# VHH binders against Sulfurtransferase TUM1 (TUM1), part 7

Target 1, 304 residues: Sulfurtransferase TUM1 (TUM1), of Saccharomyces cerevisiae (q08686)
Amino acid sequence: MPLFDLISPKAFVKLVASEKVHRIVPVDATWYLPSWKLDNKVDFLTKPRIPNSIFFDIDAISDKKSPYPHMFPTKKVFDDAMSNLGVQKDDILVVYDRVGNFSSPRCAWTLGVMGHPKVYLLNNFNQYREFKYPLDSSKVAAFSPYPKSHYESSESFQDKEIVDYEEMFQLVKSGELAKKFNAFDARSLGRFEGTEPEPRSDIPSGHIPGTQPLPYGSLLDPETKTYPEAGEAIHATLEKALKDFHCTLDPSKPTICSCGTGVSGVIIKTALELAGVPNVRLYDGSWTEWVLKSGPEWIAENRD

## First folded at step 12 (VHH; from v1 with D108E)

Design w1
Fold by ESMFold2, look of step 12:
Structure w1 (fold): chain B 304 residues (1-304), chain A 120 residues (1-120)
Amino acid sequence: as target 1 above (304 residues)
Amino acid sequence: QVQLQESGGGLVQPGGSLRLSCAASGFTFSTYWMYWVRQAPEKGLEWVSTISSSGSETYYKDSVKGRFTVSRDNAKNTLYLQMNSLKPEDAAQYYCAAGFEDYWQFSEYRGQGTQVTVSS
């Protein structure tokens, strides 16, 4: 089961109206691709947000010792960030992003891996706005309306949720990734095949040997960017995507998801888990770490 | 100077077909994802279709799926939309747009549009 649950905009509004014991804290986890030339911090401060939102900065809340972007944060980095945002352990966290199921799955997953008891992923903010549910349109000067707290995460599920570079490299080198795992890459098919450039000019396109392409857009509604919420609907969506991209999924094998930098890989990880796929982990460093550490002999491309 | 120039609009009977073209210049067309969006009179912009930069992925609004086909020719810097089985609800100004990934709302460039009118 995933470390967080989906919640529809309608169910979220009902939760806000009915919950009288615990604070409900919406979490804006917006991250934008650099090529979109948008500013997530400015947007949080100046554009409408769900009332009482805090801003979870995925760029800042990451392993400060790593040269790679978005690597999973240390306990200290995470606890300090949650404390500064004023989060309490008994808060019900409802995570969203302004893109729509883009970066918010990564944030919800991070919260769950670090043991926060009650986490929801809003499915999604585009729909919330479309249905005209309550928004706070005030301009603010701070990333949280709450006073600082003392947040101390009590547990971590990193060992069960993350594949690091060393493990990934050994699986590829031994040939075991292709033989014994379902391995999926959430990047666009063209980046996977080597026919479209990576966003960073110093990073070649291609894929990790033994991975299969499962672009994250194929698992969301193409217009609303929502997950199908019924288990049968997500099964049908997954089966269609596997067929369209000529992928195999053996339910007896463990599964590893990857992407460019460990953000969009959680989109497909979440979809697979909603469909009932067990034992799904993320290769956190993903394509960027792989290429920069492994070099060109470990790059695969699809050829005709 | 960036230009996106749509053409191929016009007047068509219900059930008819049109082929829209979008000629691109002033940027590296083959690195951009392309979109078709439309705007009916007194309505907001509505997404129609997306095609990835190499053409390897295509996505469609449910109401046009099976009737419309998006394609591109990167050698000619041209985006296309084949529209079959046109309905009165398809009447709109059609725009091509350019950006990155399947997020037309964040498009960097948009053309001036071409009008599609479906007679009734």
Scores: ipSAE 0.776, ipTM 0.897, lowest interface PAE 1.2, mean pLDDT 93
Fold by OpenDDE, look of step 19:
Structure w1 (fold): chain B 304 residues (1-304), chain A 120 residues (1-120)
Amino acid sequence: as target 1 above (304 residues)
Amino acid sequence: QVQLQESGGGLVQPGGSLRLSCAASGFTFSTYWMYWVRQAPEKGLEWVSTISSSGSETYYKDSVKGRFTVSRDNAKNTLYLQMNSLKPEDAAQYYCAAGFEDYWQFSEYRGQGTQVTVSS
């Protein structure tokens, strides 16, 4: 039971034209790397967007009590945010970002984990623009065109979808992670191997013992940043990536994805699920939490 | 000041080879992802290849796979593109660009380019 479905730009346009019962709400979940020196909020307010879009801020809609970024939000934070954006439970949400399947998977996943009934991931906004589909080029002053609602999530799939630090650490400590799980890291191979620096200067690169590298770029079209939509195509892409990075995937094992802060890990999680891999979870805190909580003795380098 | 200077372009016959170089200065080269992009006459800018900061990851446009090879020497602050089996459709102004992560469209720096012409 996937938490969200992939939708092509063409299919999305058709959906907008044909849907008569439910409100279709595009969700701009754009997030930029700090190094890009861009402002996702300004871009939403001033740059062309899909008509009737709302803005989902993955920085703001997170567990702010956690010292780590992009941690899964509490029910209250999530419900308040959705209410302020005027979202209704019967809305069809279509998530996109201006980078290309970068932060939008995380948003779609978040919505799904919190039990929103119908969520799509647009594949993707870059292609949507390329195809010259409708855009609203007006400047807006608010992150939603809708009046406030009373949104209340009724279901949570956190236990099914998220691996916390304690569970991850025990798996690593016991040696069970590599033995019983497929564990993939979405960060760059260089960061995984310890040859490239982390975005944060205060933490070293390397990887969690027992994990394998699966850079998120290897699972997206390098030019368009789209997911292969056909099941056979995404499977072939995955197989190629596994081969290229000398990784193994045992379909009989559950899978755990991670990254730096829990964002790009969802990119590869989505790809794996699209390829038919069952039982894929996310270690939400990912490398940042791991390093800061575990210490240097639990950092692996090169290739295990 | 940041500088990216491409070189190595020229005129070659179909099936010929060129090796492009991009000399970088004014920034920490080894911390940047590098990209090759090109622009043919009357066409838009298109992506050709990406290489990660350490060089451990490389990606290519489908039309150049098996023919082009991107590499870098961080000690020399230089990016390379070996182009073999060149085709007329490869003719373009080639640019090197620098940025963060595997998103060439968000490159921070770009050079002036070097012309590649493929003609019999």
Scores: ipSAE 0.907, ipTM 0.952, lowest interface PAE 0.5, mean pLDDT 95

## First folded at step 14 (VHH; from w1 with T58I)

Design y4
Fold by ESMFold2, fold request of step 15:
Structure y4 (fold): chain B 304 residues (1-304), chain A 120 residues (1-120)
Amino acid sequence: as target 1 above (304 residues)
Amino acid sequence: QVQLQESGGGLVQPGGSLRLSCAASGFTFSTYWMYWVRQAPEKGLEWVSTISSSGSEIYYKDSVKGRFTVSRDNAKNTLYLQMNSLKPEDAAQYYCAAGFEDYWQFSEYRGQGTQVTVSS
């Protein structure tokens, strides 16, 4: 069973109308780049949302012992957050964001990795609004309309899903990443090449040696920011992106995705999995952890 | 004072061509992603094209793909849109906008626009 399924706005509205046994809990997982100068918490409280939404704060629901942003949460952090949001194990969670398949794949993936039984990724909230489906425009004072619950995650698929820094560093140092893996970086091509700045001014641009650029925008519809839902369409989208960015994908090799801080890497991980690519893992610390731990001799820029 | 100044609009016949320019000042142009966005009368803003800070990534709305070409000259702080094979449905006020990544709706700056009219 996949960790989460894609659901169209139309299918979601049909689900809401027909589901009478389990709560359907929409999950606003909006995260904004710092450069966009927006406030996701204020937006949840004051802007229209899918009725009965909770707010999943990706910044807060992370490993608090790590100095790096967005690192995968501990069981205690995750269980406490889900309890405070009032989530129950039999809830059907439907994850969205206000950007367009930007941070919501990370949230849906996190829920699935921690074993939540039924998770959907809405494809997507922009289309939901375009089709004029129901919204709650009220201003609220809390990040959940539900009373506190007692959430206990029972399984974790972290070992199957996550590559940590030590594994990544050894693969780069040995030369095995380039030779034995499909390794993709979801950041923009300019950030990958070192010609465009990172969102954080204290982080240089460039890339992890042995990774290939596969910008996340190339795997979504450029206007709607939706995943292609027909299997033929996702294969065609992937083949075009691989060709456009001069990437190779060897189906016999395992695959690792990365990005800036482990958020947008799940965008391409999801697209690859929809296209049938097996065994796709995320380097959770991504570019930020890599640069800060490894130092400048381990930065590539695709130049001599 | 941040400024985006579009120019090059005008009247053209169906099938004709126009080249729009957007001159930027008051910010570091080379670090911003740029967008072309258009608005027909009594309609909302419609995305047309995105170009990354270095020009390394370019995206187009499906209906203009193959007809429009976005480009930038970072030495001159100028964004361009070459519009070929123009159709009546391309008639709109065209705006350039500046921001980060391929999400034009979060753009920080937008110009005053230039009118493109397509008629026989």
Scores: ipSAE 0.788, ipTM 0.906, lowest interface PAE 1.2, mean pLDDT 93
Fold by OpenDDE, fold request of step 15:
Structure y4 (fold): chain B 304 residues (1-304), chain A 120 residues (1-120)
Amino acid sequence: as target 1 above (304 residues)
Amino acid sequence: QVQLQESGGGLVQPGGSLRLSCAASGFTFSTYWMYWVRQAPEKGLEWVSTISSSGSEIYYKDSVKGRFTVSRDNAKNTLYLQMNSLKPEDAAQYYCAAGFEDYWQFSEYRGQGTQVTVSS
């Protein structure tokens, strides 16, 4: 069970129309790959957005003391960011991105882990636009239309949701990861196998020993980038992906997802949870942290 | 200079086959995801297929599944699209594009296209 709920564009529009008690706050969590040479902040400020949106910067709202990108933010960083954006605890947050379930799952997950009571993941903004639902095409100068608030997170599910490097390393070292866990890597199969380069040239590709490939693209609709909303449908999608990539999932085992920097890992984590897989956690540092902290003896290639 | 040059288009009858090629030059082809997209008259650009850098991941538009096959030869810097059982609705200008990850909308390069016509 995810810490957030999926919401279709249609349902979201209905929610906006019918909700009278809570403020509905769309959250643009757009993040672009560096190779795309796009600016998510500029896009938020200048391109059509869901009305009353705030911008959640997953780069900025991270552990800045960590040398690795997209690390889970400290409570202070998170609370400050939410306060600056004017978010209130009783807000209904609806997270989206301009790519399509790319970085928005990470944001929604972050919000959920930090205990925000009601979080939706829009499934997704591409479809929202396709259906010509309301957009604000005005240019704005701020990342929030709301006055600053005092946001204080009261819950933390980090222990339940996150695997750190030390734990991951011990699981790998002991062989327990492969034996007692389902461990999936959301990166491309080529990167997993070591046949494709990493986006950053200073680290090799390959995979953490004991992990299996589960490319995030295999769990989304390839055209719309939506999650299958029906439980049976997402389950079928997962089963197909597992077969296609010759992977196995034991539902009796806990599951750990990873990726490059902790972003797309949440995509597959979400899919797994939607499919009913219990006890799914994210190795937050993922491949980037692993490869930079571990020696070459801890890098596997192919399907090793 | 970056160049993507499509070829292999033409006129075929319904049920016929074509094999499109996309010759790439001026960039490291093997590090790019490749896409086939198409545009029919009076329609917008639509995605057809994606293939990862190594070819290990492949995705198709539902309407072309089972009929189209994407492949690549990195040694030849060439992308292919085998189109079988062509339908009138497949008629379009077909483009190859290059980018990163499975998001053709953010492709860095795109060719001039090759015309596919399907008519009795």
Scores: ipSAE 0.912, ipTM 0.952, lowest interface PAE 0.5, mean pLDDT 96
Fold by OpenDDE, fold request of step 15:
Structure y4 (fold): chain B 304 residues (1-304), chain A 120 residues (1-120)
Amino acid sequence: as target 1 above (304 residues)
Amino acid sequence: QVQLQESGGGLVQPGGSLRLSCAASGFTFSTYWMYWVRQAPEKGLEWVSTISSSGSEIYYKDSVKGRFTVSRDNAKNTLYLQMNSLKPEDAAQYYCAAGFEDYWQFSEYRGQGTQVTVSS
């Protein structure tokens, strides 16, 4: 079960209208691929947004001491960021992004792992806009309309949710990953097989030995980028994807998701959890960390 | 200089077929995801199909599934769209676009389009 709940645009609007006890805070967690040459901060400040939104920067709210991008933030970094944004522990956070379930799952997951009590993932902002639900089109100068708070996370599910490099490497080295785990890579099939380049030129493509390809695009509606909301539907989507990519999922085994830098891996992690798959974790450093820390003998290609 | 040039459009009867081509130049075609999008009169631009760089991932709009087939020849820097069983609602200006990942709305390049007309 995910650490957050999926919420449709319609349900979100109803929630905003009916909730009288807790403050509902939309969280814009938009992140763009560098190749798109877009600015998520500028977009937040100048483009229409859900009213009362705050901006959650997954680049900034990370372990900045790590040489790898998008590493899970320390408690201090997270708490400081949440405090600066004026978030309260009793806030209901509703996470979205302007791409559509691209970086928002990562944000929602991060919030959940850090123990925020009530987190929703909006499914999704594309549909929210399509249905012409309320937007604030004013330009703002700050990433939050709220005064600073004193946010302190009280729980951490980091051990439950994250696989680090050392654990991953041992699983691969011993052969246990392939035998005892479902290990899925959210990157494109071409990158997985080593036939398409990585977005960064300094590392090769390929995959971690023992992993299987599960491109994140196969688990979202290709047009709206929504998750199937019905349990039967998401399960069917997952089954189709597994079949299409000639993959296997043993529900009795724990599952580990990965991607390039830990962002899209959460997309497929979320889908798996919505489909009822238990014990799903994320290899946070993902391919980037793996390649940079492991020798060439630990890079697989094709379906090896 | 980057160029995407669509061709193959025309007038067909309902149930007819067309094959669109998109000739690409001026960029490394084989490293880009390609998209077909279309715009009908008085309608907005809509997504039709996506194909990954290697062609290993393909996605279609629901309304064209089973009727349209996207393909690419990286050696020829060409994108194709085979359109079968055409319907009046398929009539539109069809564009090819190039970008990264399955996000046509963030495409880096887009052609001038080719007109597809389906007679009633």
Scores: ipSAE 0.906, ipTM 0.950, lowest interface PAE 0.5, mean pLDDT 96
Fold by ESMFold2, fold request of step 15:
Structure y4 (fold): chain B 304 residues (1-304), chain A 120 residues (1-120)
Amino acid sequence: as target 1 above (304 residues)
Amino acid sequence: QVQLQESGGGLVQPGGSLRLSCAASGFTFSTYWMYWVRQAPEKGLEWVSTISSSGSEIYYKDSVKGRFTVSRDNAKNTLYLQMNSLKPEDAAQYYCAAGFEDYWQFSEYRGQGTQVTVSS
């Protein structure tokens, strides 16, 4: 019952060739770090894309009431966005990004949490391009080639997938996070320890007390940015990362992942789930919400 | 006025060693992730190694793992690549590059390169 499945570029091309019942809709979910100084909307409109792609704007499709970036969207925000993109409930969605399994896991997860029945994460667009599979190189003026639909999400698995600030704070305050959970932070080790700056100048580096560092890059192939798909390779990758970053993972405990703003945390959540780790949730507000709501007394530094 | 200046390339025999340096100026070196990339004649750029701003995370291309060591000295604004057990297939122009996170293809700055030639 996973919320989404991986699909290789080869398997995706075979699916496109063989699927005769349902529309296959590739989803460009590219989000760039501000420091990369790139424009994801311009890139969607002007650079090659998988044919028939829509653009899922992670910045726009978020909770509009929250002051924090990338917070999980309300049902209304989500349904309006899917309707405007022309998505139908029986569409097979195949999510990718132009970076390499960076923001696309967040999008695939969002679609699954809101109950879209068939969602794939392409593993990945970089390899799709490397293998020279078909691209649409035309310039377009819209973020979807489909007419507006009437999308209504029927389910939400938020309660099973998301930890909010109040729950996270109580777990930290009581000491239960460290004792009863596997808690991982997907940010770089330097940001976790407080030795490297956060991308936003008003956000200090450090970490949520009781979390362990598990930088997202350690769970992807360092060259291709792909998830390992074979059983032993997945487990070997996780074991190496846990050893390298001096982390523990107790399979009998629930797991919480976090990051800077709730995007890269899904990279490691996905890897853990592929490795068979059960009961993995995301602290959606992550480091940004934590720091801004909790203040400096609730910041840990170095390795606690 | 940003400059990345590689040095230390040259001609070596198979099995030999070289140490490349990359001197950085015109930006705050200690806040940038650094990369080594290489280009053989008539081939595209190929990633070799990544090192985070503090040096706390390091990643290598599989074919160089165990033979190459990347390091940095933030006090001297210098990136290094120690290359041991060199093979003919390592021959390339080597570039240092600067950016953010382990995505070298979005690097903001790249040096002029230094040539490594391996022949027997």
Scores: ipSAE 0.792, ipTM 0.906, lowest interface PAE 1.1, mean pLDDT 93

Design y4
Fold by OpenDDE, look of step 14:
Structure y4 (fold): chain B 304 residues (1-304), chain A 120 residues (1-120)
Amino acid sequence: as target 1 above (304 residues)
Amino acid sequence: QVQLQESGGGLVQPGGSLRLSCAASGFTFSTYWMYWVRQAPEKGLEWVSTISSSGSEIYYKDSVKGRFTVSRDNAKNTLYLQMNSLKPEDAAQYYCAAGFEDYWQFSEYRGQGTQVTVSS
């Protein structure tokens, strides 16, 4: 069973109209690149949002003891955050972001890994707005309209979903990564090849030895940033991307996705899963952790 | 001061060609993703094409695929759009925009535009 399902704007509107048992809670998981100089919290409070939305801050809801950004949160951090937002275990959560399948996949995945029973990923808010579906244009002072709850996650799929640094490093060191896994990097091809700079100036670009490039933009509609919803369509999109970037995917091998800090890696992970690729995991620390922990001798450039 | 200056627009017949240029200054051109967008009269701004900072990733609007080619010369701080087999529906003010990552809607800079007219 997938950790979350896609839902179109049209289907979401129908769900809101027809669901009478469970509370439907839209989740604004907007995160902006630092270079955009935007404030996701201010935007939630002041810009039009899906009615009854809560704000899920992927920066705040992370492992703060880690020196690396966007690391998977501890149970306590997650449960406290969900409680403060007033989330109930029987809520249907519908995750979106104001960018378009940028940070919302990460949020939906996090919710799923922590065992929330029903999670949807809206595909996507850009289209929702384009179709002029209902928005709340009021200014709010809180990140949730709901009273605080007592949220407690009961299951965790971290072992199934996450690859840690130690495992990744051993796979690379032994040469087994490329032999036994499909390993894809969601960052831009230029960053992968070492011809474009990282967002952090103190970190070189390049890639983990044994990985292949699969830029996240190649798996989304370039205009709307939507996933293809039809199984055959997303499969075709994936095949085209693999061909375009001269990559291979062995369906008999497990797959590991990565990116810069663990956000866009979930974009391609989601696409792969939608395309029917089994056993896909995320290297959470991704390139940032890899470079800072492994050193320059473990940085590859171009294509290897 | 940041400046994006488009040029190369004009009047062409259907089936004709134009080559647009965008001269950039005032920022590190080679670190930005570049976009072409256009706006026809009484229509909203629409995306046409994206090219990554190194040029290694390129994306097109479906309606212009096979007809338009985006390219860039980072040494000259210039973005190009070769438009072939132009159609009346391609008529618009064309703008060059600069930003980070593959999200043209969040462009940081945009030029004044150049007019493309397609008429027999």
Scores: ipSAE 0.900, ipTM 0.949, lowest interface PAE 0.5, mean pLDDT 96
Fold by ESMFold2, look of step 14:
Structure y4 (fold): chain B 304 residues (1-304), chain A 120 residues (1-120)
Amino acid sequence: as target 1 above (304 residues)
Amino acid sequence: QVQLQESGGGLVQPGGSLRLSCAASGFTFSTYWMYWVRQAPEKGLEWVSTISSSGSEIYYKDSVKGRFTVSRDNAKNTLYLQMNSLKPEDAAQYYCAAGFEDYWQFSEYRGQGTQVTVSS
């Protein structure tokens, strides 16, 4: 059972018009690569947004004790953030980003893992704007229009959804990752192979031994950045990507997704789950944690 | 100073071919993803193709697949677009752009463009 569902811009507008019981809260989860030199907070405050949006800051809503970026937040960090944003448990959350299914899957997944009952991923804000659906173009000074609430998450599926470094390292060291798992890396092929640099100059490129490249862009429409919604289109997209990148997927094996820092890995995790792939987990620390903890002996290049 | 200079545009008949070039200077070309985008009169920018910094990933707009080929020569700091089987709907000003990952809208640099006209 998925932790969140896709919703088209048309279905979202219909939901807003018809929902009479629960508050619908759009969630701007925009995160930009540092190299793009854009400011997601300024954009939320000054650029058009879906009316009544709150801003979910994935940089801030993360494990504060970890030296690695974007690590899954503790219960306290999450609950405090949701409370400050004024979120209530019976709110219907509709997550989007200004890039196009880039960081919003991570946010929708985080909300679902922390047990929020009703979460949608908008597929996507670019299409919402293209269809000229309502926007709030006002300049605001706050990241939420709601008063502070008392949010308390009651369950977490973190242990079921996340692979940590220790498990990942043991799977690689034993050779079991390659043998018993479908392991996919959402980073660009050049970063995976070691032929293109990582965004951080102190992080070498390459990949975790036993992983296969499945660049996140291959699972989205290359122009609109949307997930395919029709069943045949989902399977055709996945089959083409696996063929193009010479990957295998054995449906009897569990699946682990990774990326640079645990954001874009959820893009491919979502696509695999839409295609009916069961038992898909995220290695949250991903390439950055792997390299910094494991060292150069545990870096593979090309298709090693 | 950063410069992207497109060339190779011109007038061609339907079914004809053109090869566009984009000469880059003032930045480290080999670390940038490159894009071709185009603009017809009174229309917005339209994405055409993306090529990763090493050339290992290449993506095309559906309407140009099989007709257009993007390539790059990192030793010459040059991006190319081979356009075959040109159609009237391909007529536009073509721009090269430079950025990171497959998100041309966030490109850091864009050239001045070269005009492609298709007429019988």
Scores: ipSAE 0.747, ipTM 0.889, lowest interface PAE 1.3, mean pLDDT 93

